VH-VL binders against q86l99r1233to1411. Designs and how they scored, part 9

Target 1, 179 residues: q86l99r1233to1411
Amino acid sequence: SNKESLPFRRDVIEKVINHLRENSLDTEGIFRLSGNMESVRGIVKSFAHGEPNLSFEVHNISNALKHYLRSLDPPLIPYEFFLMLLDARKNEDAETIRNIFWKIPSDNRVVLTLLVDLMVKISENSNVNKMNSKNLSIVFGPTILKPRTPTLDRMALMTETQLQCGIIQTFIEDFHYIF
Key: E = the ipSAE of ESMFold2; O = the ipSAE of OpenDDE; V2 = 0.75 times the mean of E and O plus 0.25 times the DockQ between their complexes.

## First folded at step 4 (VH-VL; framework fv_adalimumab_6cr1)

Design b2 (at its last look DockQ between E and O 0.87; V2 from the best seeds 0.00; counts 0 for: pae E 7.7 > 2)
Fold by ESMFold2, look of step 4:
Structure b2 (fold): chain C 179 residues (1-179), chain A 119 residues (1-119), chain B 107 residues (1-107)
Amino acid sequence: as target 1 above (179 residues)
Amino acid sequence: EVQLVESGGGLVQPGRSLRLSCAASGFTFSDYDMHWVRQAPGKGLEWVSAISWNSGSIDYADSVEGRFTISRDNAKNSLYLQMNSLRAEDTAVYYCAKAEYYDSWFDPWGQGTLVTVSS
Amino acid sequence: DIQMTQSPSSLSASVGDRVTITCRASQGISDYLAWYQQKPGKAPKLLIYKASTLQSGVPSRFSGSGSGTDFTLTISSLQPEDVATYYCQKYDSAPYTFGQGTKVEIK
């Protein structure tokens, strides 16, 4: 992860997601392609200070959201839910995933719902933007769901990453059942 | 110039293992999904396995699932295929192939490495 | 899983002939279809992606068409260097299945 830990600001994240919902659905490679790193750094700082600056090209804003979410400590899905979600994914148990989601604290659930809804909208237009549920899950799995103590074993890390991505893919594909 | 170079092929008895490697150069390896495709002597192409750029998504053909493991090391620009419990029907030239960001059409391909599974 | 069936399995034609190879998917794959050329002893080479988009550096005598389940590769005027085996490949989702191939020869 990053050196810098950032505060959770629900209303900032809501504003950024709403902006992206209005401006990113037709954008090829949204969340996958890079932005201008100097711009992205400035935008992330504006998020952290509670006054999001959204006067940038859309790739800079999507990258800033990714970096902001990656920098949250605790992460958007709090650490205590990590192992139970991974286990539920191993068992392909969407009902248990749904039950775990509804135990997540209310502010985190609202933000998760908005974020996954944005991913659903993007994936529904994937013939244009090229970002289907699998592509989005690869981006967001390790961004919002991570262990308190990362493993040092490379093969275990690969398996862990696959499960993290699988949980986000389940969120997107089973959105109306889970959320 | 984009290059993919496979290695690790050889002659091996049924039930044994081999590990294939693919060294990539001339592009940002960590940006692209990678695939293995094989071709039995005198036969057609058979897709084997895929791994996403960050290893977050992995797929296998039914014929190899449970026996083969695809992996990558982005720091070393390398793709791997661990092949266990080899069978005669696994005899093939194995190609490493680069996919695009979003679409799994393959350009370029490596030159291939021959795996022969025989008693 | 979606099966990919090419026809014919082989053909012979004269230099200058129009050659048509077809590829049929057992279920719809939209336009997520690629064509490859493989010469003896060589790795496959991409010709066409997205059913009809010609890869850069590929001669304009090659063209592709189709969507859904039925796809066609056409060589408008066969040249001696076009002797090869041609494969279609679906890429809508895993598995990324190839057709069985079509050998093209000069008679």
Scores: ipSAE 0.031, ipTM 0.658, lowest interface PAE 7.7, mean pLDDT 91
Fold by OpenDDE, look of step 4:
Structure b2 (fold): chain C 179 residues (1-179), chain A 119 residues (1-119), chain B 107 residues (1-107)
Amino acid sequence: as target 1 above (179 residues)
Amino acid sequence: EVQLVESGGGLVQPGRSLRLSCAASGFTFSDYDMHWVRQAPGKGLEWVSAISWNSGSIDYADSVEGRFTISRDNAKNSLYLQMNSLRAEDTAVYYCAKAEYYDSWFDPWGQGTLVTVSS
Amino acid sequence: DIQMTQSPSSLSASVGDRVTITCRASQGISDYLAWYQQKPGKAPKLLIYKASTLQSGVPSRFSGSGSGTDFTLTISSLQPEDVATYYCQKYDSAPYTFGQGTKVEIK
């Protein structure tokens, strides 16, 4: 995982997502299985420079996207929305989640929409790629939605993680309603 | 060789708490979902709880929901089961089990640890 | 929740006999079904996953079939070392319920 924050590049993320949409829908364990770490690091660096290197196999590219998103500061979903989303998830309130989503800054919202759209497409082919909405939500929950200050309590952290994942799962499963 | 070793079992009174541990070795622990399964003496197997590889997803059987807490420490290759408000019907051998990628059949199983809840 | 029902609960057969155990799910679970063998005093051992895929190292006399709601474990020629209790388990989603078990003995 990357420790340093990288600049948010909407154009790069869109290119990467489009590539994955075309080349990864039938890939078993997409976003979950690890690639070559050296390759992944190189690809992530290319993101920062504005020209994504997409000449690698899809596990390397998908992992690069995952690591890049994780390194963003603020996260893809800005910090100010974190608690509101978690509270909405606790109450199983999809309408509130939808309302919160539409308050997210436009560039972030566009990227989030594209990303979740990709997840939806992947999940629809889960019989082949083994990545259903739950599996994808587990991968991306803590990646794109996180607090400004990390939780130190282990049990609280577990609950938080579950809520993060649950929100992403809601994004995937209720995509047409929310987005 | 993949190994799972449970510990922490013993005799406890009803209403008390007990914490089970499972030490994993021989595989990349952080990549796999882990489960607890129990078996009462002379009875069948009962699934108890599951935790995803990154703790992002947790599931419990109805019989233990609200009383048991599953957790893991990937840095220590360890799985845990905190059991609170124990009942006589919780008496069982508790197994930790490794799940396969993306699926939840179990291989391998630990040897199990016995928990006896009795007055 | 989906109920898993095995039949019979117990059986006794002779060495060399063909043995069949059935597992029925109250709802469709596709091929998300595993079979386990448990010998007395031992932990369960995986025999079959995906309803019909034999686990590596398991004797070929074991086989699984079925999809949806009805599944079958077959031992083509029962051996003394096969004395055990067998369990089916669904893993389509939580809960990951086991059948009640089938005890297999030798006459």
Scores: ipSAE 0.199, ipTM 0.739, lowest interface PAE 2.4, mean pLDDT 94
ESMFold2 (binder alone), look of step 4: mean pLDDT 95; pTM 0.960

Design b3 (at its last look DockQ between E and O 0.05; V2 from the best seeds 0.00; counts 0 for: pae E 14.4 > 2, placed apart)
Fold by ESMFold2, look of step 4:
Structure b3 (fold): chain C 179 residues (1-179), chain A 119 residues (1-119), chain B 107 residues (1-107)
Amino acid sequence: as target 1 above (179 residues)
Amino acid sequence: EVQLVESGGGLVQPGRSLRLSCAASGFTFSDYAMHWVRQAPGKGLEWVSAINWNSGSIDYADSVEGRFTISRDNAKNSLYLQMNSLRAEDTAVYYCAKAEYYDSWFDPWGQGTLVTVSS
Amino acid sequence: DIQMTQSPSSLSASVGDRVTITCRASQGISDYLAWYQQKPGKAPKLLIYAASTLQSGVPSRFSGSGSGTDFTLTISSLQPEDVATYYCQKYYEAPYTFGQGTKVEIK
């Protein structure tokens, strides 16, 4: 079959996040270390079927979640919020970031809350798992927040990437204020 | 309430064309894959074509590939089937069906629209 | 392509009887198998997906079983409203092939 991108499925993402919350907080390099690509592809296919198969080693499941989120079009944070979030981050304005978050459609907000809460729990155990808020922001920034049309300017792209990561880092570090 | 309503069927001579439409309501059309399935009079179900939510994936049954074109307009909540070079064997009731994702079961189905190809 | 073969092609049974319809795939399809009911003059209706998962609103007298190549639809106690043709369908990959159907009638 010919496939290009995957639709947003709240129920699948909730199940996967809950599994990782129960099974990954002590795992060194979670979301950073690679999995077995054949296993990861199979797990992503099970997400598309609506009944995620989570009977795999935890790195394969975390990598499948990353790949699934990267394949969403539109992304988890819808395109229309990209520029306003980057501007609020540029001004270091957590209050505006919070206000923008609450304008995001409710299904997306619920999933974002669950995902960022998982990242908070992982970062709270970073002495064991070696994944702090900065490390997690690098993984998830470009994964869930992206422009409809990427810039062609190399300097602008680097600045955008830093701001994308900064927004996710703000979500993690100011979780209880924003969410 | 989820509804799918097909239209555009009729009597047509071999070699002619028809365009079928399927109007969707009661769900977020742009989140789901859509399929066409046909049923010749007194016969079983035959899958015809599939299109993913963003039109990024499309598949056809061998019997219609090159003659039929599936498309969708997410802004109008509409699915289409352009049927060219029609043959007598294409005579059937044509159903549209909603799929949770591209490789999934079908629920619900429309009521169908009859296409009759005869001299 | 994977072929789907239903058995029997038709059957006739009394109200209250247990009815069993089988479906065989020519290759393994795991549990990616659905069952549909089509009453005369109506569109098909989903009964079961993932081989054994009952769709919401379908009476509990319907059940499905099987995995791999061999699948079964069971009606534990046939009712008058169950007169229909039943189709299995694989959805493992394109083409999304149906079985030829099983017509169920009441004596």
Scores: ipSAE 0.000, ipTM 0.484, lowest interface PAE 14.4, mean pLDDT 89
Fold by OpenDDE, look of step 4:
Structure b3 (fold): chain C 179 residues (1-179), chain A 119 residues (1-119), chain B 107 residues (1-107)
Amino acid sequence: as target 1 above (179 residues)
Amino acid sequence: EVQLVESGGGLVQPGRSLRLSCAASGFTFSDYAMHWVRQAPGKGLEWVSAINWNSGSIDYADSVEGRFTISRDNAKNSLYLQMNSLRAEDTAVYYCAKAEYYDSWFDPWGQGTLVTVSS
Amino acid sequence: DIQMTQSPSSLSASVGDRVTITCRASQGISDYLAWYQQKPGKAPKLLIYAASTLQSGVPSRFSGSGSGTDFTLTISSLQPEDVATYYCQKYYEAPYTFGQGTKVEIK
């Protein structure tokens, strides 16, 4: 995957998400199964140039999106919201999560909304694609929500990861309430 | 070149604990899921455990569930297997293996480290 | 859990012979099957994934086929260096179960 920090491109992300919405809802293991990594890297590079190459099969495209999002700095969900969201998740406080979400910068919030909407649609078809809200949250948790300074404690990291995933799961399962 | 090097194997008595390590190099460790697979002497391959790149997903074989703990340190390019309450049946060469994604094939494999559980 | 059964457990053939190993899943696993080669005293090596995709660097005499429950690994012309135990594996979901292995020897 590409570990370089790539620019945040709302327009590109929207195009990719729309493509996946149309072509991946019935794809088994979408975002989870591997593609061709060379193709994936190429697609990610195309994101940086402003025009996503969507001429590949959906696993390549979905993985490209995943890797692209992972490489963002700051993350799709900015660093300043990380601790607040984790705390809210610890308390199982969906209202607070909702409130925090609406404090996120507008472009990020729009993209996040589109992304989670896609996840919702995918999860609704989990009987076919085998990607439920939990599976999707595992994929996207630490991908779009991460601390500025990683923890060095293994147990803390495990807990952190679970909370990250849990927040995304909450986004998916309580989509209409939060977004 | 992609390399996986297992360590920590040895002779241990039943009921004791052992911690295996797998040192990864030649690739971005944090991008890949990792697995442990074991092979008893003269026997076939048995999957033991899996961990996703972000540790967000972990799975165990039924035979080791509750006794073994898989973990990783991406900063150190290391995979671990904490083995508690070891049994004679756990005697095997333990391999770490790279997987591109959680649900993908294993490539490459380490050379393995031998764990012998015996009184 | 899905059971993976290989056949035969062992075989002996002559150099140049066509060798066929089968793997059967107790339930449908689509094409989420890999084949590995393990030579004596060595770690397993990936041969084929997605049931029929040959891994880079693997000789073309190896081929895989099948989907669903029945899979086949074929060596079109057995070579001395092919002496090994071969394993099939399902890899879509845990557990990532291996077949019991097929030992291939040269006569």
Scores: ipSAE 0.019, ipTM 0.598, lowest interface PAE 6.6, mean pLDDT 92
ESMFold2 (binder alone), look of step 4: mean pLDDT 94; pTM 0.959

Design c1 (at its last look DockQ between E and O 0.04; V2 from the best seeds 0.00; counts 0 for: pae E 17.0 > 2, placed apart)
Fold by OpenDDE, look of step 4:
Structure c1 (fold): chain C 179 residues (1-179), chain A 119 residues (1-119), chain B 107 residues (1-107)
Amino acid sequence: as target 1 above (179 residues)
Amino acid sequence: EVQLVESGGGLVQPGRSLRLSCAASGFTFDDYAMHWVRQAPGKGLEWVSAISWNEGSIDYADSVEGRFTISRDNAKNSLYLQMNSLRAEDTAVYYCAKAEYYDSWFDPWGQGTLVTVSS
Amino acid sequence: DIQMTQSPSSLSASVGDRVTITCRASQGISDYLAWYQQKPGKAPKLLIYKASTLQSGVPSRFSGSGSGTDFTLTISSLQPEDVATYYCQKYDSAPYTFGQGTKVEIK
């Protein structure tokens, strides 16, 4: 796991997402299966320097993106929206989720839109790549949506994780409504 | 070698509780979804519960929903099944199984642990 | 929920015979279908996944086919060690329902 916080680079993320959109939709286990960790670390470093190295196999690139996003501080979805989104998910309130989404800072919102769009496209081809909306939400839930202060309660943490994943699942499944 | 070892089975009276454990080794436990599957004596296989690597997704069979709780401790490479309000029909060999994806095939399986619910 | 129905429930065949087991899903599950072998007193073993992909280490006499609702497990030449109960399973989504099983015996 990458524990260092890297700078948020919208331009880099967009390039990576575009690459994955073109090259990973039929890749089995995309974002789920691991790549070569040495390669992944190298790719992540390239993100920080502003020019993504996209000359690698798609599992390496996808894992690099995942690790990079996980390392962001604040997360792709800023901390101030965490509780509001979780509460909205608890109430199965897609409208509120939508409203919250549109309050997210513009750069973050754009990147989030691109990322979820990629997830939607991947999920639509799940018969081939085996990554449905649930699988993708499991991967990205805690990656892009997390609290400023982690809970210490085991049960609360479990519930929180489920809600995080659920929110991402909602983003994917209700993409056209929310985004 | 990938190995799953179930434990915690035994004889218990109806209405009582039992906690099963599955110890995993030989693979990165926190990368994989895990499942419980049971088999009543002389009967077929019945899926019981599933849990994703990060517990972000959990599912139960209708027959155990509300009574059983699946959980995991990735630091201990362990899967658990808390079984409450046990019934005679819960009598079975309980297997833990590894899954490549949350929605995927099961491989490998543990040897199973027998739970007998009887008055 | 999707129902999984195997046929036959049991069969007896001679060594060397071609054996075919069918599994039908009440609704389409694409290729999200696995086959397992369970020998008496043992845990199930994965044979086929993605409806037709042979698991590593499984003899080539085993094969799977089908997509959507109708699936088939075939043993091209039945061997004594193949005596077991075979189960199909859907894994498209929860519940991950198994067929009722097919018991295969040698005459």
Scores: ipSAE 0.743, ipTM 0.911, lowest interface PAE 0.7, mean pLDDT 95
Fold by ESMFold2, look of step 4:
Structure c1 (fold): chain C 179 residues (1-179), chain A 119 residues (1-119), chain B 107 residues (1-107)
Amino acid sequence: as target 1 above (179 residues)
Amino acid sequence: EVQLVESGGGLVQPGRSLRLSCAASGFTFDDYAMHWVRQAPGKGLEWVSAISWNEGSIDYADSVEGRFTISRDNAKNSLYLQMNSLRAEDTAVYYCAKAEYYDSWFDPWGQGTLVTVSS
Amino acid sequence: DIQMTQSPSSLSASVGDRVTITCRASQGISDYLAWYQQKPGKAPKLLIYKASTLQSGVPSRFSGSGSGTDFTLTISSLQPEDVATYYCQKYDSAPYTFGQGTKVEIK
């Protein structure tokens, strides 16, 4: 059979982010370290069905969120914003990045605000959890900001990845200005 | 009110084909996954097939995979089941059912249409 | 594939009796279980979903419990209109398998 990507479920993502906000700030390597593959697959399925199962060790929950976000189509930041954001990042233009953020649909903006706020809180506790803004940007850059048509050119992919990470790092470091 | 009406059942010989239809009304058809379920005379319920709202996901029971094809036409609010290479064990009342999500409970069900596969 | 086994296959009880039907999955299905009622010549009717959530319009004498592999449908006080065949169904993933059914009659 032909399977589609996973659906965007704002309420599910909010519940998961709130759970991680309460339970992950002291966890070493959160979003960086792997979870149990079988557990992660089961948890992702519960997200897609609208009833998140959060009765798992926190690394399994964080990995499930990463995989769920990677599987969204459209992605959390809709495709139409990809080139605009990359260009604004290339020009180091935080004001334009903020203006673009506020054009993103409101449901997506709410989720993105909660997600980046979580990353800010994790980053502020990096002496304990070992995850700074750069580490988190590597995880979330390509995860939530994607082109409609992926490039097959290795050099273009490397450049896109650097810019994707740069945008997330800007979101974290300039959170109060942008959000 | 929400209504599902199956049609296209009848008597056919083994090895032949039949196409079932399910007409939907009273709800936004494009928002929901749809399923086929069958029940042989005097027997229990057997799930047959599922299709997502946009046809992006499709699943079949092992007993029908390769022989049956589920499809939908969202412009016509219609669900279909193309049944090829029919066998005697395919004799059943066929129900269409609405699901809130792809992996979900079924509510409502149609009235069913009888398919009889016999020499 | 996960098998769904209902017990008993049939039962007879008096009006007012408490009736219990069990459904066992061969592997864990969390709470992704529904119960249906089917009267002769009619389509099935949803009673309960997510193992224990009562569908709108279903009498409160029906209840469901369980999680994982063992599930129970209970009718707290059997009524004449509850004569039917009852089916459990897993819906955690394909295949969306039904139990074999439990026929409930009045003595």
Scores: ipSAE 0.000, ipTM 0.466, lowest interface PAE 17.0, mean pLDDT 89
ESMFold2 (binder alone), look of step 4: mean pLDDT 95; pTM 0.963

Design c2 (at its last look DockQ between E and O 0.66; V2 from the best seeds 0.00; counts 0 for: pae E 6.9 > 2)
Fold by ESMFold2, look of step 4:
Structure c2 (fold): chain C 179 residues (1-179), chain A 119 residues (1-119), chain B 107 residues (1-107)
Amino acid sequence: as target 1 above (179 residues)
Amino acid sequence: EVQLVESGGGLVQPGRSLRLSCAASGFTFDDYAMHWVRQAPGKGLEWVSAISWNEGSIDYADSVEGRFTISRDNAKNSLYLQMNSLRAEDTAVYYCAKAEWYDSWFDPWGQGTLVTVSS
Amino acid sequence: DIQMTQSPSSLSASVGDRVTITCRASQGISDYLAWYQQKPGKAPKLLIYAASRLQSGVPSRFSGSGSGTDFTLTISSLQPEDVATYYCQKYDSAPYTFGQGTKVEIK
């Protein structure tokens, strides 16, 4: 292959998110602290085969989810929505962001809703876990929202990254309005 | 051993530019947010700017916004502060600092580099 | 912006004294408050984060308390090596404002 990519498996992602919802809300640095890379790779392979192995320390599972989502092609938010969402964020237009969200394919919307709900729950407990909405948005922005063709222009890449993170921060902070 | 070493300070005239660097070692640089903090001689600490590990969030103090630009080069384990249109009130020791999260405390700090802006 | 007001601006105490420094935020910041120690000519050093959590390697005579708007750093028994300037800092969101500092000296 030309690059390593993984298929979208809604049922696997749902199981992993539900596991994390039950086991990670009090975990310091969840989604930010590293896991054991050998374990994380093995867990990601189990996700790709449809048989998620969740018998690992919670940081390995959260890192595996992050890496699995990063490896999806197309990404969780399909490529055709990238420019529309960035433009809506640039204009600070939460209503348009909401309208675009509801155009995303239903399987992707369900997973995105569960993922953002998990981030809301984590951020509500950030005094304990240290992961507020801004920190979570920095982790997940480029993970789930990316262009089909990445720019090579350093300043354009920085601006796009800031907008990607801003969209996820909007999802978390305006969850009940958008979702 | 986690280490942060600032460089690039010196004497410059008002209106001129200067670029500060912070070399990081002993940790995985692109896992952490970075900050600049300054301290005028004999004065207290003033936060200057923040940048997230993936550059997805950047913030500036009002006193420097529009004049200073924070950046990082994760391949070189380096943090930068481009300081344009310097003023006498920018005279300070400039520290870089490491943060675990974006909205978090600072640990450790570098040793600082002195910037003097005078006629 | 949230203002951070430290008091006193300076104090002088004897070895063994209990020292209390206060920090007041103009709006609630929950427990997103850190305390730093800075000795002359040196970089600041983290003492306490999350209002009350002692950083690894910091002597147990240091403690922090408070939440919301009112915070306190306490040195239970002042030692000669505690001569320094102490700063509080909010970190709930940008700007990450410091208090103006409290200089602690030995009589």
Scores: ipSAE 0.040, ipTM 0.670, lowest interface PAE 6.9, mean pLDDT 90
Fold by OpenDDE, look of step 4:
Structure c2 (fold): chain C 179 residues (1-179), chain A 119 residues (1-119), chain B 107 residues (1-107)
Amino acid sequence: as target 1 above (179 residues)
Amino acid sequence: EVQLVESGGGLVQPGRSLRLSCAASGFTFDDYAMHWVRQAPGKGLEWVSAISWNEGSIDYADSVEGRFTISRDNAKNSLYLQMNSLRAEDTAVYYCAKAEWYDSWFDPWGQGTLVTVSS
Amino acid sequence: DIQMTQSPSSLSASVGDRVTITCRASQGISDYLAWYQQKPGKAPKLLIYAASRLQSGVPSRFSGSGSGTDFTLTISSLQPEDVATYYCQKYDSAPYTFGQGTKVEIK
């Protein structure tokens, strides 16, 4: 385990996602463009204390959520599902992805559902916010789906990254089927 | 000033490999997607490959799929194109181009590097 | 794949003339179209993006219009320095296909 990881707090994540759902759908580059790092760190810290500080600009909040999710250990999608999902993606097997999703622990699954739902809503407004399903998947792929042991091979890592992103893209584009 | 400088071009025999590099400066490299575009002598422009800022998305033209590999090193502000199994039809000036992370129009372009594949 | 077709392939006009180049996509690409200028021996230069947005630093005599499948690049008053080949390019999704180009010359 990573000593720098923050605890998984479903209630906090839900509040943040709800806030972003209400305030970020028309924000260009949401989750992609960087905020103020000092502010972001402060917001992340508030997550750890159980009450998210949502008084900041939406890029700061979205980046805080992204960084928080990235710091989770285990990740939002637990390690045991990593290889199975990658294999399913390689085979373009949405059914298997769906089946794997429903095996994820309930709290994680709920949060994942809310998160992807937010992504869907954002992507539907991509003409304005420039964040389509692909762009969102690029942001969140490596963030919430990680291997327990990172690969040391450069080419394998590239492929892995693409598959991670692809899985998230599948979550977004086939949301109603999977979730 | 934004600058892209290609290198690695030259004369090579069919079936051989060549690696192109593009050195970027004057902008935050990992905020942008990067592309390769080529132009055969006296011909039009042909898109070759694209890579997102974090390599999460990679695309190839059908004509180079399976033979070429695009990559980047954000720490070095560098874009690469590994070209394997080169063919005569791969002869072209190869340009690296900067694109927004959300849309793939190209600005700016490098000056290009010439790759000649000939026996 | 979506085909990009420019017309004409070449044209010759006098200084001061209005020049129009068309680009047609075989399928709808919304406004995801860019225009480039390439002078002999030089790299391409972006003129227009999003079908009608003039890139910074580009002379106002250049303009773009269109959406969906039919697009137009217009030079309101052709200048000697405009001698070049012009390309349209789709970027709705990969592949990011270019038109075959239009060579513009001065009479």
Scores: ipSAE 0.168, ipTM 0.745, lowest interface PAE 2.0, mean pLDDT 94
ESMFold2 (binder alone), look of step 4: mean pLDDT 95; pTM 0.962

